VH-VL binders against Coenzyme F420H(2) oxidase (fprA). Designs and how they scored, part 26

Target 1, 148 residues: Coenzyme F420H(2) oxidase (fprA), of Methanobrevibacter arboriphilus (b1a7s3r263to410)
Amino acid sequence: VTIVYDTMHYSTQKMAHEIAEGIMAEGYDVEMFFLHEDERSEIVKSILDSKAIAIGAPTINDEPYPSIGDLMYYLKGLRFERTGIKRKAVTFGSMGGKGGTPASLGKDLGEYGFDVVDTCEVYYVPDEEENKACFKLGQKLVEEAKKI
Below, E stands for the ipSAE of ESMFold2; O stands for the ipSAE of OpenDDE; V2 stands for 0.75 times the mean of E and O plus 0.25 times the DockQ between their complexes.

## First folded at step 17 (VH-VL; framework fv_dargistotug)

Design x1 (from w5 with heavy chain L103M; at its last read DockQ between E and O 0.93; V2 from the best seeds 0.79)
Fold by ESMFold2, fold request of step 23:
Structure x1 (fold): chain C 148 residues (1-148), chain A 120 residues (1-120), chain B 106 residues (1-106)
Amino acid sequence: as target 1 above (148 residues)
Amino acid sequence: QVQLVQSGSELKKPGASVKVSCKASGYDFTYYAMNWVRQAPGQGLEWMGWINTNTGNPTYAQGFTGRFVFSLDTSVSTAYLQISSLKAEDTAVYYCARSRYTMGRWFDYWGQGTLVTVSS
Amino acid sequence: DIQLTQSPSFLSASVGDRVTITCRASQGISTYLAWYQQKPGKAPKLLIYGASTLQSGVPSRFSGSGSGTEFTLTISSLQPEDFATYYCQQLKSYYTFGGGTKVEIK
């Protein structure tokens, strides 16, 4: 499973790590990528080798954080719907206002050929119950990916 | 209020078996892996391995792949270490300690330790 | 099979002294290193994780530094309660411990 994220105040990073804990608790490996520091070609290679992905970014002024847009545009061009498997996906993020980044990313991934099984969005910083929800999101992603 | 409470000390003869328990409270048991650490009298710490508390799958460090068995009872949030065919060299304090599942995660809470003494 | 070598194995110091303990890894472990304090008859207590981050409730006189293969634990002004044995632990693979450093009253 491949997790890709960007973050503004480390909230989305915390969510990404908790999702990874849930995946590892199910006994599966995870590769994690932070968009500011990791190479796009490595991220895309990992996604192509995976049956499941998690993509996250914060919402800025009720819009998706801009850094994720480059990756999403690249994924659109790869035409994942033609690969013969419908990879599972989740989206996640933090918000300071209206939110909606996970839903928007999920819609785009669905158009690109992914089966988006759930989303998770929190206000600013995840609390303990929201951390548990992220953990369970990771577990759900694995359970859905096993159905492939 | 995270707490790991281990069973009491044991005095055993060579060839016997022992089962050390580690009962967890104050957190969701399956959200953390359980590690076992050995410390022989006057010696340093040795990591023995861990058990995935969600799947029940153990991982053993080198040198602990034979007579040492990790197990769980998730209904009572308890991990177990069983040592069979006890030898004098097994005399040690055995600790449980929790960690998250991902790489690089430290052991934040430890049990109080269980002294196992093996003598004729 | 990542070995950790702690230096020194034994250290005598006075209250108020600055104490430095070194941990060397046989191969690179990034910052996946923790430090523990253990007093006689007690379980180890986490002091520092991620090589340099203090655990909650640990006095600021403790600090950690390093990455890759060389790491240090520093106590800036030794207090009576700091006389203990200190262990490093690598957390990259198979979570081995260093041999320990016993800090005693001079």
Scores: ipSAE 0.593, ipTM 0.834, lowest interface PAE 1.5, mean pLDDT 87
Fold by OpenDDE, fold request of step 23:
Structure x1 (fold): chain C 148 residues (1-148), chain A 120 residues (1-120), chain B 106 residues (1-106)
Amino acid sequence: as target 1 above (148 residues)
Amino acid sequence: QVQLVQSGSELKKPGASVKVSCKASGYDFTYYAMNWVRQAPGQGLEWMGWINTNTGNPTYAQGFTGRFVFSLDTSVSTAYLQISSLKAEDTAVYYCARSRYTMGRWFDYWGQGTLVTVSS
Amino acid sequence: DIQLTQSPSFLSASVGDRVTITCRASQGISTYLAWYQQKPGKAPKLLIYGASTLQSGVPSRFSGSGSGTEFTLTISSLQPEDFATYYCQQLKSYYTFGGGTKVEIK
């Protein structure tokens, strides 16, 4: 399972880590990538090798954080619908206003050929229950991935 | 709040078996993995391995394979350590300690420890 | 396996002293290091994680620093209740502990 995220105030990062916990709790391996530190080619390779992915970014100005657009554009060109596998995906992100990034990312991933199984969005810093929700999101992703 | 309560001290003969329990409370049991740590008398801490409390899959550290078995009873939020074919060198305090599933996570809560003494 | 070497193994100090314990890793572990305190007959207690983050409830006289292969635990002013054995733990590749540092009363 591949997790890719960006963050502004570490909230989305926290979510990513909690999702990873859920995935690991299910006995699956996780490769986690932070867009500010990791190369796109490595991220894409990991995604191609994964049956399931989690992509997250915060919302800014009612849009996904710009850096995630870079990745999404990359993924768009890979034509995952032609790979013969319908990969599972979840999206997540934090927001300070209306939000919408998880839904936006999910829509795009769906168009790219992914089966978006769920999303998670939190307002500012995730609390304990929201962290647990992210954990559960990771578990759900694995459960769905097992169906492939 | 969060508590890990272990079973009492054990005195065993060489060749016998022992089963130490670690009962968790105050949190969601499957939200954390459970680790086992050995400490021989007057010695340091040794990580023995951990068990995935959700799947029940154990991972054993080098040197703790074969005679050591991690198990669970999730219905009572309890982890177990079983040691078979006990040896004198198995004399130690055994601790359970919780951690998260991903690496880079620390042991924030520990059981009180269980002394296992193996002597003729 | 990643090995951790603590120094010194034993340290004699007085109340009020500044105490420094070092933990050296056999390879780089970034900030994946934790410190524990253990008193006789008791379970270890988490003091610091992430090399420098103080665990909730731990007195501020405890501090951790370092990254890569060299780490330090510092007690700015040793208190009577601080006489104990301290262990470092690497968190990068599974878990291993240092040999411990026993802080004794001088």
Scores: ipSAE 0.890, ipTM 0.944, lowest interface PAE 0.4, mean pLDDT 96
ESMFold2, look of step 17: ipSAE 0.576; ipTM 0.827
ESMFold2 (binder alone), look of step 17: mean pLDDT 93; pTM 0.952
OpenDDE, look of step 17: ipSAE 0.876; ipTM 0.940
ESMFold2, look of step 18: ipSAE 0.555; ipTM 0.823
ESMFold2 (binder alone), look of step 18: mean pLDDT 93; pTM 0.951
OpenDDE, look of step 18: ipSAE 0.877; ipTM 0.940
ESMFold2, look of step 19: ipSAE 0.551; ipTM 0.816
ESMFold2 (binder alone), look of step 19: mean pLDDT 93; pTM 0.952
OpenDDE, look of step 19: ipSAE 0.860; ipTM 0.935
ESMFold2, look of step 21: ipSAE 0.554; ipTM 0.824
ESMFold2 (binder alone), look of step 21: mean pLDDT 93; pTM 0.951
OpenDDE, look of step 21: ipSAE 0.878; ipTM 0.940
ESMFold2, fold request of step 23: ipSAE 0.555, 0.518; ipTM 0.819, 0.808
ESMFold2 (binder alone), fold request of step 23: mean pLDDT 93, 93, 93; pTM 0.952, 0.951, 0.952
OpenDDE, fold request of step 23: ipSAE 0.886, 0.888; ipTM 0.943, 0.943
ESMFold2, last read: ipSAE 0.585, 0.547, 0.587; ipTM 0.832, 0.818, 0.832
ESMFold2 (binder alone), last read: mean pLDDT 93, 93, 93; pTM 0.953, 0.953, 0.953
OpenDDE, last read: ipSAE 0.889, 0.882, 0.887; ipTM 0.944, 0.942, 0.943

Design x2 (from w5 with heavy chain Y109S, light chain Y94T; at its last look DockQ between E and O 0.95; V2 from the best seeds 0.75)
Fold by OpenDDE, look of step 17:
Structure x2 (fold): chain C 148 residues (1-148), chain A 120 residues (1-120), chain B 106 residues (1-106)
Amino acid sequence: as target 1 above (148 residues)
Amino acid sequence: QVQLVQSGSELKKPGASVKVSCKASGYDFTYYAMNWVRQAPGQGLEWMGWINTNTGNPTYAQGFTGRFVFSLDTSVSTAYLQISSLKAEDTAVYYCARSRYTLGRWFDSWGQGTLVTVSS
Amino acid sequence: DIQLTQSPSFLSASVGDRVTITCRASQGISTYLAWYQQKPGKAPKLLIYGASTLQSGVPSRFSGSGSGTEFTLTISSLQPEDFATYYCQQLKSTYTFGGGTKVEIK
């Protein structure tokens, strides 16, 4: 399972970590990438080798954080719908306003051939309950991936 | 509040078996992994391995395979450590400690420890 | 396996003293290091994780620093309740501990 995220104030990062916890709680390994630091080629390689992914980004100006854009553009070009498998996906992110980033990302991933199974969005910093929701999101992702 | 309560001290003869329990309370048992740490008298701390409290899958550190078995009873939020074919060198305090599942996690809560003495 | 070497093994100090304990890793572990305090007959208590993050409820006189292979735990002003054994632990791959540092009353 591959988790890719960016963050502005570490909220989306916290969510990513909880998702990772959920994935590992199911006994699966996870590769986590921070877009601000990691190379896109490595991220893409990990995604290609994964049956499931989690993509996370904060919302800015009612759009996904720009850094996620280049990754999505990369993924679009890879034509995952032609790989022979329909990878499972979840999207997540924090927002300080209207939000909508997870839904937007999910729509795109769907067009790229992913099966978007769920999403998680929080307002500002996730609380304990929201953290657990992210944990469960990770578990759900694995459960769906097992069906592949 | 988070609590890990372990079973009482054990005195065993060589070759015998012992089963130590660790009951968790104050939090979601499956939300955290459970670890076991050994400390021989007057010695340092040794990580023995961990058990996935969600799947029940145990992972043993090097040197703690074979005679050591981690198990669970999730219905009562309890982890167990069983040691078979006890040896004198197994004499130690055994701790359960919780952590998160991901790498880079620390032990933020500990049981009070269980002394296991193996003597002829 | 990653080995951790603590120094000194024993340290005699007085109340009010500044105490520094070091932990050296056999290989780079970034900031994947935790510090614990253990008193006789008691379980270890987490003091610091991530090399420098103070655990909730731990007095501010405790601090941790370092990255890579060299780490330090500092007690700015030793208090009576601080006489104990301290352990570092690497969190990078396996959860190995240092040999411990016993802080004793001078």
Scores: ipSAE 0.851, ipTM 0.932, lowest interface PAE 0.5, mean pLDDT 96
Fold by ESMFold2, look of step 17:
Structure x2 (fold): chain C 148 residues (1-148), chain A 120 residues (1-120), chain B 106 residues (1-106)
Amino acid sequence: as target 1 above (148 residues)
Amino acid sequence: QVQLVQSGSELKKPGASVKVSCKASGYDFTYYAMNWVRQAPGQGLEWMGWINTNTGNPTYAQGFTGRFVFSLDTSVSTAYLQISSLKAEDTAVYYCARSRYTLGRWFDSWGQGTLVTVSS
Amino acid sequence: DIQLTQSPSFLSASVGDRVTITCRASQGISTYLAWYQQKPGKAPKLLIYGASTLQSGVPSRFSGSGSGTEFTLTISSLQPEDFATYYCQQLKSTYTFGGGTKVEIK
């Protein structure tokens, strides 16, 4: 399972870690990528080798953070629907105003050939219940990926 | 209030078996992994391994793959350490400690310890 | 396995002294290092994680620093209740502990 995220105030990073906790609680390995620090070619390779992905970004000025937009455009060009694998996906993120980034990313991933099974969005920082929801999101992703 | 309560001290003869319990409360049991740590009298801390409290799959440190068995009873939020064919060198305090599942796991809560003494 | 070497193994100091304990790893562990305090007859207590992050409820006189292979735990002004043995633990793989540093108050 491949987790890719970007973050402005570390909230999306916290969500990514809780999702990873849920995946590992199910006994599966996770590769985590932070877009500011990781090479896009390595991220894409990991996605191609995975049956399940989680993609997260904060909402900035009612739009996705620019680096995630570049990744999404690149994924569109790779035509994942032609790989013969129906990959499972979740999207997540934090917001400081009007949300919607996880839903928008999910819609795009669906167009790119992914089966988006759920999404999670929090206001600013996740509280205890929202952390548990992210953990369960990771578990759900694994549960769905096992059906492949 | 996160709490890990271990079973009481044990006095055993060589060749016997012992089962140490660690009952968790104050948190969702499967949200954290459970680790076991040994400390012989007057000695330092030695990590024995961990158990995935969601799947029940144990991981043992080198040197602990034989006579040591980690197990769970999730219905009562309890982890167990069983030591078979006890030797005098197994005399130690055994701690349970919880951690998250991901890389860089630190142990933020510990049981009070269980002294196991093995002598003839 | 990654070996941790703590120094010194034993230290005697006065109340108010600045105390520094070092931990050296046999290979790089980034910031995957924790420090624990253990008082006689008690379980270890987490002080520092991520090499430098103070655990909630730990007095600010404790601090940690380092990355890679060299790490330090510092007590800026030693108090009577700081009598204990201190352990480092690497958290990158196999979770090896250092040998411990016993701190006694003169």
Scores: ipSAE 0.526, ipTM 0.818, lowest interface PAE 1.9, mean pLDDT 86
ESMFold2 (binder alone), look of step 17: mean pLDDT 92; pTM 0.943

Design x3 (from w5 with light chain Y95W; at its last look DockQ between E and O 0.91; V2 from the best seeds 0.75)
Fold by ESMFold2, look of step 17:
Order: C-alpha cells, then structure tokens, then sequence
Structure x3 (fold): chain C 148 residues (1-148), chain A 120 residues (1-120), chain B 106 residues (1-106)
C-alpha cells in the first residue's frame, strides 16, 4: 500500500502515519511519500505496484495544493481504468477553514479509475478520536483491497 | 493512564514450562504491538520479538525461535509469553513493552517485569 | 542484523558533571534510535526517541543527537536521581539494544 501526502501544519502527516499504523496492524507493508521531499516517478511507480493507495493534502481557506495537483494530473494521464485492475483508494486531509480537499481528490481519483472507499477530514489537528478514525481508515483500505 | 501489569515471579525446575502474562489497560489494545524483552541477572536488555495484537502474528528475534511462544487474549487485553523446556540460562526478568506498528517506533510503556528463576 | 556498540560500559561521575554516552551502529539507521534509563529493580524508561526528541516528562538536562551510525546521549548536569544504567536501541530492524552504560557515583 502507498501513502502520498502533503502537509502545512504537520496535521496531514499525523493522519498519514495513523493510516499507516492501521494498514500495518492488518499485517501489510506501507510505502510512504511526502510530496515535497520525494520524487514523483518513485511515487507513481509505487502506486502502479499497489492495489491500494491513500492520498492526502491539507485544505485551509481554499488554498491551492500544487504538488498534489501535479500528481493528480499525472495519474489522470495514466488512465488506470484501462489497466484491468480497479485499485482501492482513500483520501484524507486537514482543514483550517472551509475544507473539502479529501472529497475533491476522491472525486478525481474515481474519474481516474480508482475505487474510492472512504475519506477522512479533520479540523486543524486530529484529536484522539480522529486519530483512531485514521487508524480504522487504514484497516478499511486493506479490507477493501483484499476483495480485488 | 496506560499500564502494563505482568504476572508474578516464577520459580521453576529445568524442563518445566512457564507462561508470563502482560495485561494492558488505559489504551486500545490492538492499536499497539506488544514486544517482549529479556534481561538476565546483571546483564543488558535483549529484544525477544513482538506480536501483532490485531492479527496475532508473532515475530521472533534470532535465538528465540522454538521454545518461546507469544500469544494473546484480546478479550482481556492480555499478551502472553510461554517458555517451554526451561533451562537455567532462561533465568531472567521478562518485560513486555508496547510500540506502534510502523518502523522506527520506540517502546514508550513497559510492564514491571516478571522474574523467572530456573534452578535444579 | 544491526549491532549497537555503547561506550563507555561504566562511568563514574559526580553530581553536577556533564555526562556523554555514545552509541555506534554497525550500519546506518537514520534517526531510528531511542535511549532508555533503567534504575535497579525497575523497568526501563524512555528518555529520547527519534535520536533527539525528548519524551514528555523527561527533564531538559537530557538531550540526544546523531544520525546514521553515531549517536550521543548527554546529561548536562548530573543529578542524584540520574545514577542509573542507560541503553540505546536501534529501531530500524530487529530492535536490538546496546550493551548499556552504568552511571555510578564517584
């Protein structure tokens, strides 16, 4: 399973780590990528080798997420619906105002050929209950991926 | 309040078996892996392995495959270490310690330790 | 497997001294290293994780540094309650411990 994220306040990074914990609690390995530090070709290679992905970015005051947008555009060009495998996906993120990035990413991934099974969005920093929700999201992603 | 409470000290003969328990409280048991650590008298710490508390799948360090068995009872948030065919060299304090599942995660809470003494 | 060499194995010091303990890994472990304190008859206690991050409730006189293969734990001004044995642990693969450093009263 491949987790890709961008973060502004470390909140999305915390969510990514909790999702990874849930995946590993199910006995599966995770490759994690931080968009500002990792090479896009390695990220895409990992996604192509995975049956399940998690993509996250923050939303604050309708702010742009250019690095995630660039990745999403690249994924659109690969036309995953034509690979014969409908990979599972989740989206996640933190918000400081209006929110909506996880839902937007999920809609795009669905159009690109992924089966988006759930989303998770928190306000600023995830609290204890929201951390548990991210953990369970990772578990759910694995359970859905097993159906492939 | 996170707490790991281990069973009491054991005095055993060579060839016997022992089962050490580690009861967890104050957190969601399956959110953390459970590790076992051995410390022989006057010696350093030795990681024995861990068990995935969600799947029940154990991983044993080198030298701890065979006579050492990790198990769980998740209904009572308890991990177990069973040692069969006890040898004098098994005399040690055995600790449980929790960690997250991902790599690079530390042991933030430890049980109080269980002294197992094996003597003829 | 990854071996940790901890030095010194014994250290005699006075209250107020600055104490430095080193831990060397046989191969690179990034910052996947933790430091523990153990007092006689007690379980180990986490002091430092991620090589340099202080655990909550641990006094600020404790600090950690290093990455790759060389790591240090420093106690800036040794207190009576700091006389204990200190262990490093690598957290990259098979979670091995260093041999320990016993800090005793001079």
Amino acid sequence: as target 1 above (148 residues)
Amino acid sequence: QVQLVQSGSELKKPGASVKVSCKASGYDFTYYAMNWVRQAPGQGLEWMGWINTNTGNPTYAQGFTGRFVFSLDTSVSTAYLQISSLKAEDTAVYYCARSRYTLGRWFDYWGQGTLVTVSS
Amino acid sequence: DIQLTQSPSFLSASVGDRVTITCRASQGISTYLAWYQQKPGKAPKLLIYGASTLQSGVPSRFSGSGSGTEFTLTISSLQPEDFATYYCQQLKSYWTFGGGTKVEIK
Scores: ipSAE 0.525, ipTM 0.813, lowest interface PAE 1.8, mean pLDDT 86
Fold by OpenDDE, look of step 17:
Structure x3 (fold): chain C 148 residues (1-148), chain A 120 residues (1-120), chain B 106 residues (1-106)
Amino acid sequence: as target 1 above (148 residues)
Amino acid sequence: QVQLVQSGSELKKPGASVKVSCKASGYDFTYYAMNWVRQAPGQGLEWMGWINTNTGNPTYAQGFTGRFVFSLDTSVSTAYLQISSLKAEDTAVYYCARSRYTLGRWFDYWGQGTLVTVSS
Amino acid sequence: DIQLTQSPSFLSASVGDRVTITCRASQGISTYLAWYQQKPGKAPKLLIYGASTLQSGVPSRFSGSGSGTEFTLTISSLQPEDFATYYCQQLKSYWTFGGGTKVEIK
């Protein structure tokens, strides 16, 4: 499973880590990438080798955080629908206003050939219950991935 | 509050078996992995391995394979360490310690330890 | 496997002293390091994680620093209750502990 995220105030990062915890609790391996630090080619390679992915980004100006743009553009060009595998996906992110990033990302991933199974969005810093929800999101992702 | 309570001290003869328990409370048992740590008398801490409290899958550190078995009873939020064919060198305090599943996480809560003495 | 070497193994100090314990890793572990305190007959207690983050409830006289392969635990002013054995732990590749540093009263 590949998790890719960016963050502005570490909230989306916290979510990513909880998702990872859920995935690993199910006995699956996780590769986690932070867009601010990691190379896109490595991220894409990991995604290609994964049956499931989690993409996370905060919302800014009612849009996904800009850094996610280049990755999504990369994924669009890879034509995942032609790989013969319908990978499972979840999207997540924090927001300080209207939000909508997870839904937006999910829509795009769906068009790229992914099966988006669920999303998680939090307002500012996730609380304990929201963290648990992210954990469960990771578990759900694995559960769906097992069907592939 | 989070608590890990271990079973009492054990005195065994060489060749015997022992089973140490670690009962967790105050949190969701499956949200955290359980680790086992050995400490021989007057010696340092040795990580023995951990068990996935959700799947029950154990991972053993090098040197702790074969005679050491991690197991669970999730119905009572309890982890177990079984040591078979006990040797004198198995004499130590054994700790259970909670951690998260991902790397980079620490042991935030520990059991009080269980002394296992192996003597003829 | 990643090995941790603590120095010194034994340290004699007096109340009020500044104490520094070093932990060296055989390879880079970024900030994936924790410090524990253990008193005789007791389980280890978490002091610091992430190399420099103080665990809740731990006195501010404790501090951690370092990154990569060299780390330090500092007690700014040793208190009577601080005489104990301290262990570093790497968190990068599973878990391993340093050999420990026993802080004794001079």
Scores: ipSAE 0.878, ipTM 0.939, lowest interface PAE 0.5, mean pLDDT 96
ESMFold2 (binder alone), look of step 17: mean pLDDT 93; pTM 0.945

Design x4 (from w5 with heavy chain M34I; at its last read DockQ between E and O 0.93; V2 from the best seeds 0.77)
Fold by ESMFold2, look of step 17:
Structure x4 (fold): chain C 148 residues (1-148), chain A 120 residues (1-120), chain B 106 residues (1-106)
Amino acid sequence: as target 1 above (148 residues)
Amino acid sequence: QVQLVQSGSELKKPGASVKVSCKASGYDFTYYAINWVRQAPGQGLEWMGWINTNTGNPTYAQGFTGRFVFSLDTSVSTAYLQISSLKAEDTAVYYCARSRYTLGRWFDYWGQGTLVTVSS
Amino acid sequence: DIQLTQSPSFLSASVGDRVTITCRASQGISTYLAWYQQKPGKAPKLLIYGASTLQSGVPSRFSGSGSGTEFTLTISSLQPEDFATYYCQQLKSYYTFGGGTKVEIK
């Protein structure tokens, strides 16, 4: 499983790590990528090798954080529906207002050929219960990926 | 609030077996792995391996396969270390410690340790 | 696989002294390094994780630094309760411990 996140926002990093914990609790490896530190080509290669992905970014002023948009544009061009695998996906992020980044990313991933099984969005920073929800989201992603 | 409580000290003869328990409380048991650490008298700490508390799958450090078995009972939030065919060299304090599952995660809570003495 | 060399093995110091303990890894481990304190008859206690992050409730006189292969634990002003054995642990692969550093009163 491949987790990609962009975090100018500590909350999204915490969510990504808890999702990774849930995936690994199910006995599966995870590759984690931070968009500002990792090469896009390596991220896409990992996604192509994975049955499941998690994509996360914060919502800033009710809009997705710009850097994740570049990745999404690149993924659109790769036409994942042609790979013969309906990969599973989840989206996640934090919000400081209206929110909606996880849902927007999910819609885009669906159009790009992914089966988006769930989303998770928190207000500002995740509390203890929201951390547990992220853990369970990781577990759910693995459970769904096993159905492929 | 988070606690790992281990079973009491054991005195055994060579060839016997022992089963050390580690009962967790104050947290969701399957959110953390359980690690086992050995410390022989006057010696340093030696990581023996860990068990995935969600799947039950153990991972053993080099040299701890065969006679050492990790297991668990999630219904009572308890992990077990069983040592078979005890040898004098197995005399040590055995600790359990919890960690998250991802890479680089430290052991934040430890059991009090269980002294196993193997003597003829 | 990944060996940790901890130095010194033994250190005699006075209350108020600055103490530095070094841990060297046989290969790069990024910041996947923790420090523990152990008193006789007690379980180890986590002091520092991620090479430099202080665990909650640990006095600020403790600090950690380093990345890659070289790491240090520093006690800025040794207190009576700090006489113990200190271990480093790498957390990249197979969770190896250093050999320990016993700190006692001079």
Scores: ipSAE 0.584, ipTM 0.834, lowest interface PAE 1.6, mean pLDDT 86
Fold by OpenDDE, fold request of step 23:
Structure x4 (fold): chain C 148 residues (1-148), chain A 120 residues (1-120), chain B 106 residues (1-106)
Amino acid sequence: as target 1 above (148 residues)
Amino acid sequence: QVQLVQSGSELKKPGASVKVSCKASGYDFTYYAINWVRQAPGQGLEWMGWINTNTGNPTYAQGFTGRFVFSLDTSVSTAYLQISSLKAEDTAVYYCARSRYTLGRWFDYWGQGTLVTVSS
Amino acid sequence: DIQLTQSPSFLSASVGDRVTITCRASQGISTYLAWYQQKPGKAPKLLIYGASTLQSGVPSRFSGSGSGTEFTLTISSLQPEDFATYYCQQLKSYYTFGGGTKVEIK
């Protein structure tokens, strides 16, 4: 399973880590990538090798954080619908206003050929219950991935 | 509050078996793995391995395979360490400790330890 | 396996002293290091994680620093209750502990 995220105030990062916990709790391996530190080619390779992915970014100005657009553009060109498998995906992100990034990312991933199984969005810093929700999101992703 | 409570001290003969319990409370049992740590008398801490509390899958550290078995009873939020064919060298305090599953996570809560003494 | 070497193994100090314990890793572990305190007959207690983050409830006189292969635990002013054995733990490749440093009263 591949997790890719960006963050502004570490909230989305926290979510990513909690999702990873859920995935690991299910006995699956996780490769986690932070867009500010990791190369796109490595991220894409990991995604191609994964049956399931989690992509997250915060919302800014009612849009996904710009850096995630870079990745999404990359993924768009790969034509995952032609790879022979329908990968599972979840999206997540934090927001300070209306939000919408998880839904936006999910829509795009769906168009790219992914089966978006769920999303998670939190307002500012995730609390304990929201962290648990992210954990459960990771578990759900694995459960869905097992169906492939 | 988070607690890990272990079973009491054990005195065993060589060749016997012992089963130490670690009961967790104050949190969701499946959210954390349970680690086992051995400490021989006057010695340091040795990580023995851990068990996934969600899947029940154990991972054993090198040197702790074969005679050591991790198991669970999730219905009572309890992890177990069983040691078979006990040797004098197995005399130690055994600790359980929780950790998260991802890389870089620490042991934030520990059981009080269980002394297992193996002597003729 | 990653080995951790603590130094010194034994340290004699007085109340009020500044105490420094070193932990050296056989290979780079970034900041994947934790420090524990253990008193006789008691379970280890987490002091610091991520090499430098103080665990909640731990006195501020405890601090950790370092990255890569060299790490340090510092007690700025040793208190009577600080006489104990301290262990470092690497968190990068499963878990291994240092040999411990016993801080004794001088």
Scores: ipSAE 0.877, ipTM 0.942, lowest interface PAE 0.5, mean pLDDT 96
ESMFold2 (binder alone), look of step 17: mean pLDDT 93; pTM 0.951
OpenDDE, look of step 17: ipSAE 0.863; ipTM 0.937
ESMFold2, look of step 18: ipSAE 0.567; ipTM 0.824
ESMFold2 (binder alone), look of step 18: mean pLDDT 93; pTM 0.951
OpenDDE, look of step 18: ipSAE 0.865; ipTM 0.938
ESMFold2, fold request of step 23: ipSAE 0.550, 0.545, 0.536; ipTM 0.822, 0.824, 0.824
ESMFold2 (binder alone), fold request of step 23: mean pLDDT 93, 93, 93; pTM 0.954, 0.953, 0.953
OpenDDE, fold request of step 23: ipSAE 0.874, 0.876; ipTM 0.941, 0.941
ESMFold2, last read: ipSAE 0.554, 0.566, 0.559; ipTM 0.830, 0.823, 0.832
ESMFold2 (binder alone), last read: mean pLDDT 93, 93, 93; pTM 0.954, 0.952, 0.954
OpenDDE, last read: ipSAE 0.875, 0.873, 0.875; ipTM 0.941, 0.940, 0.941

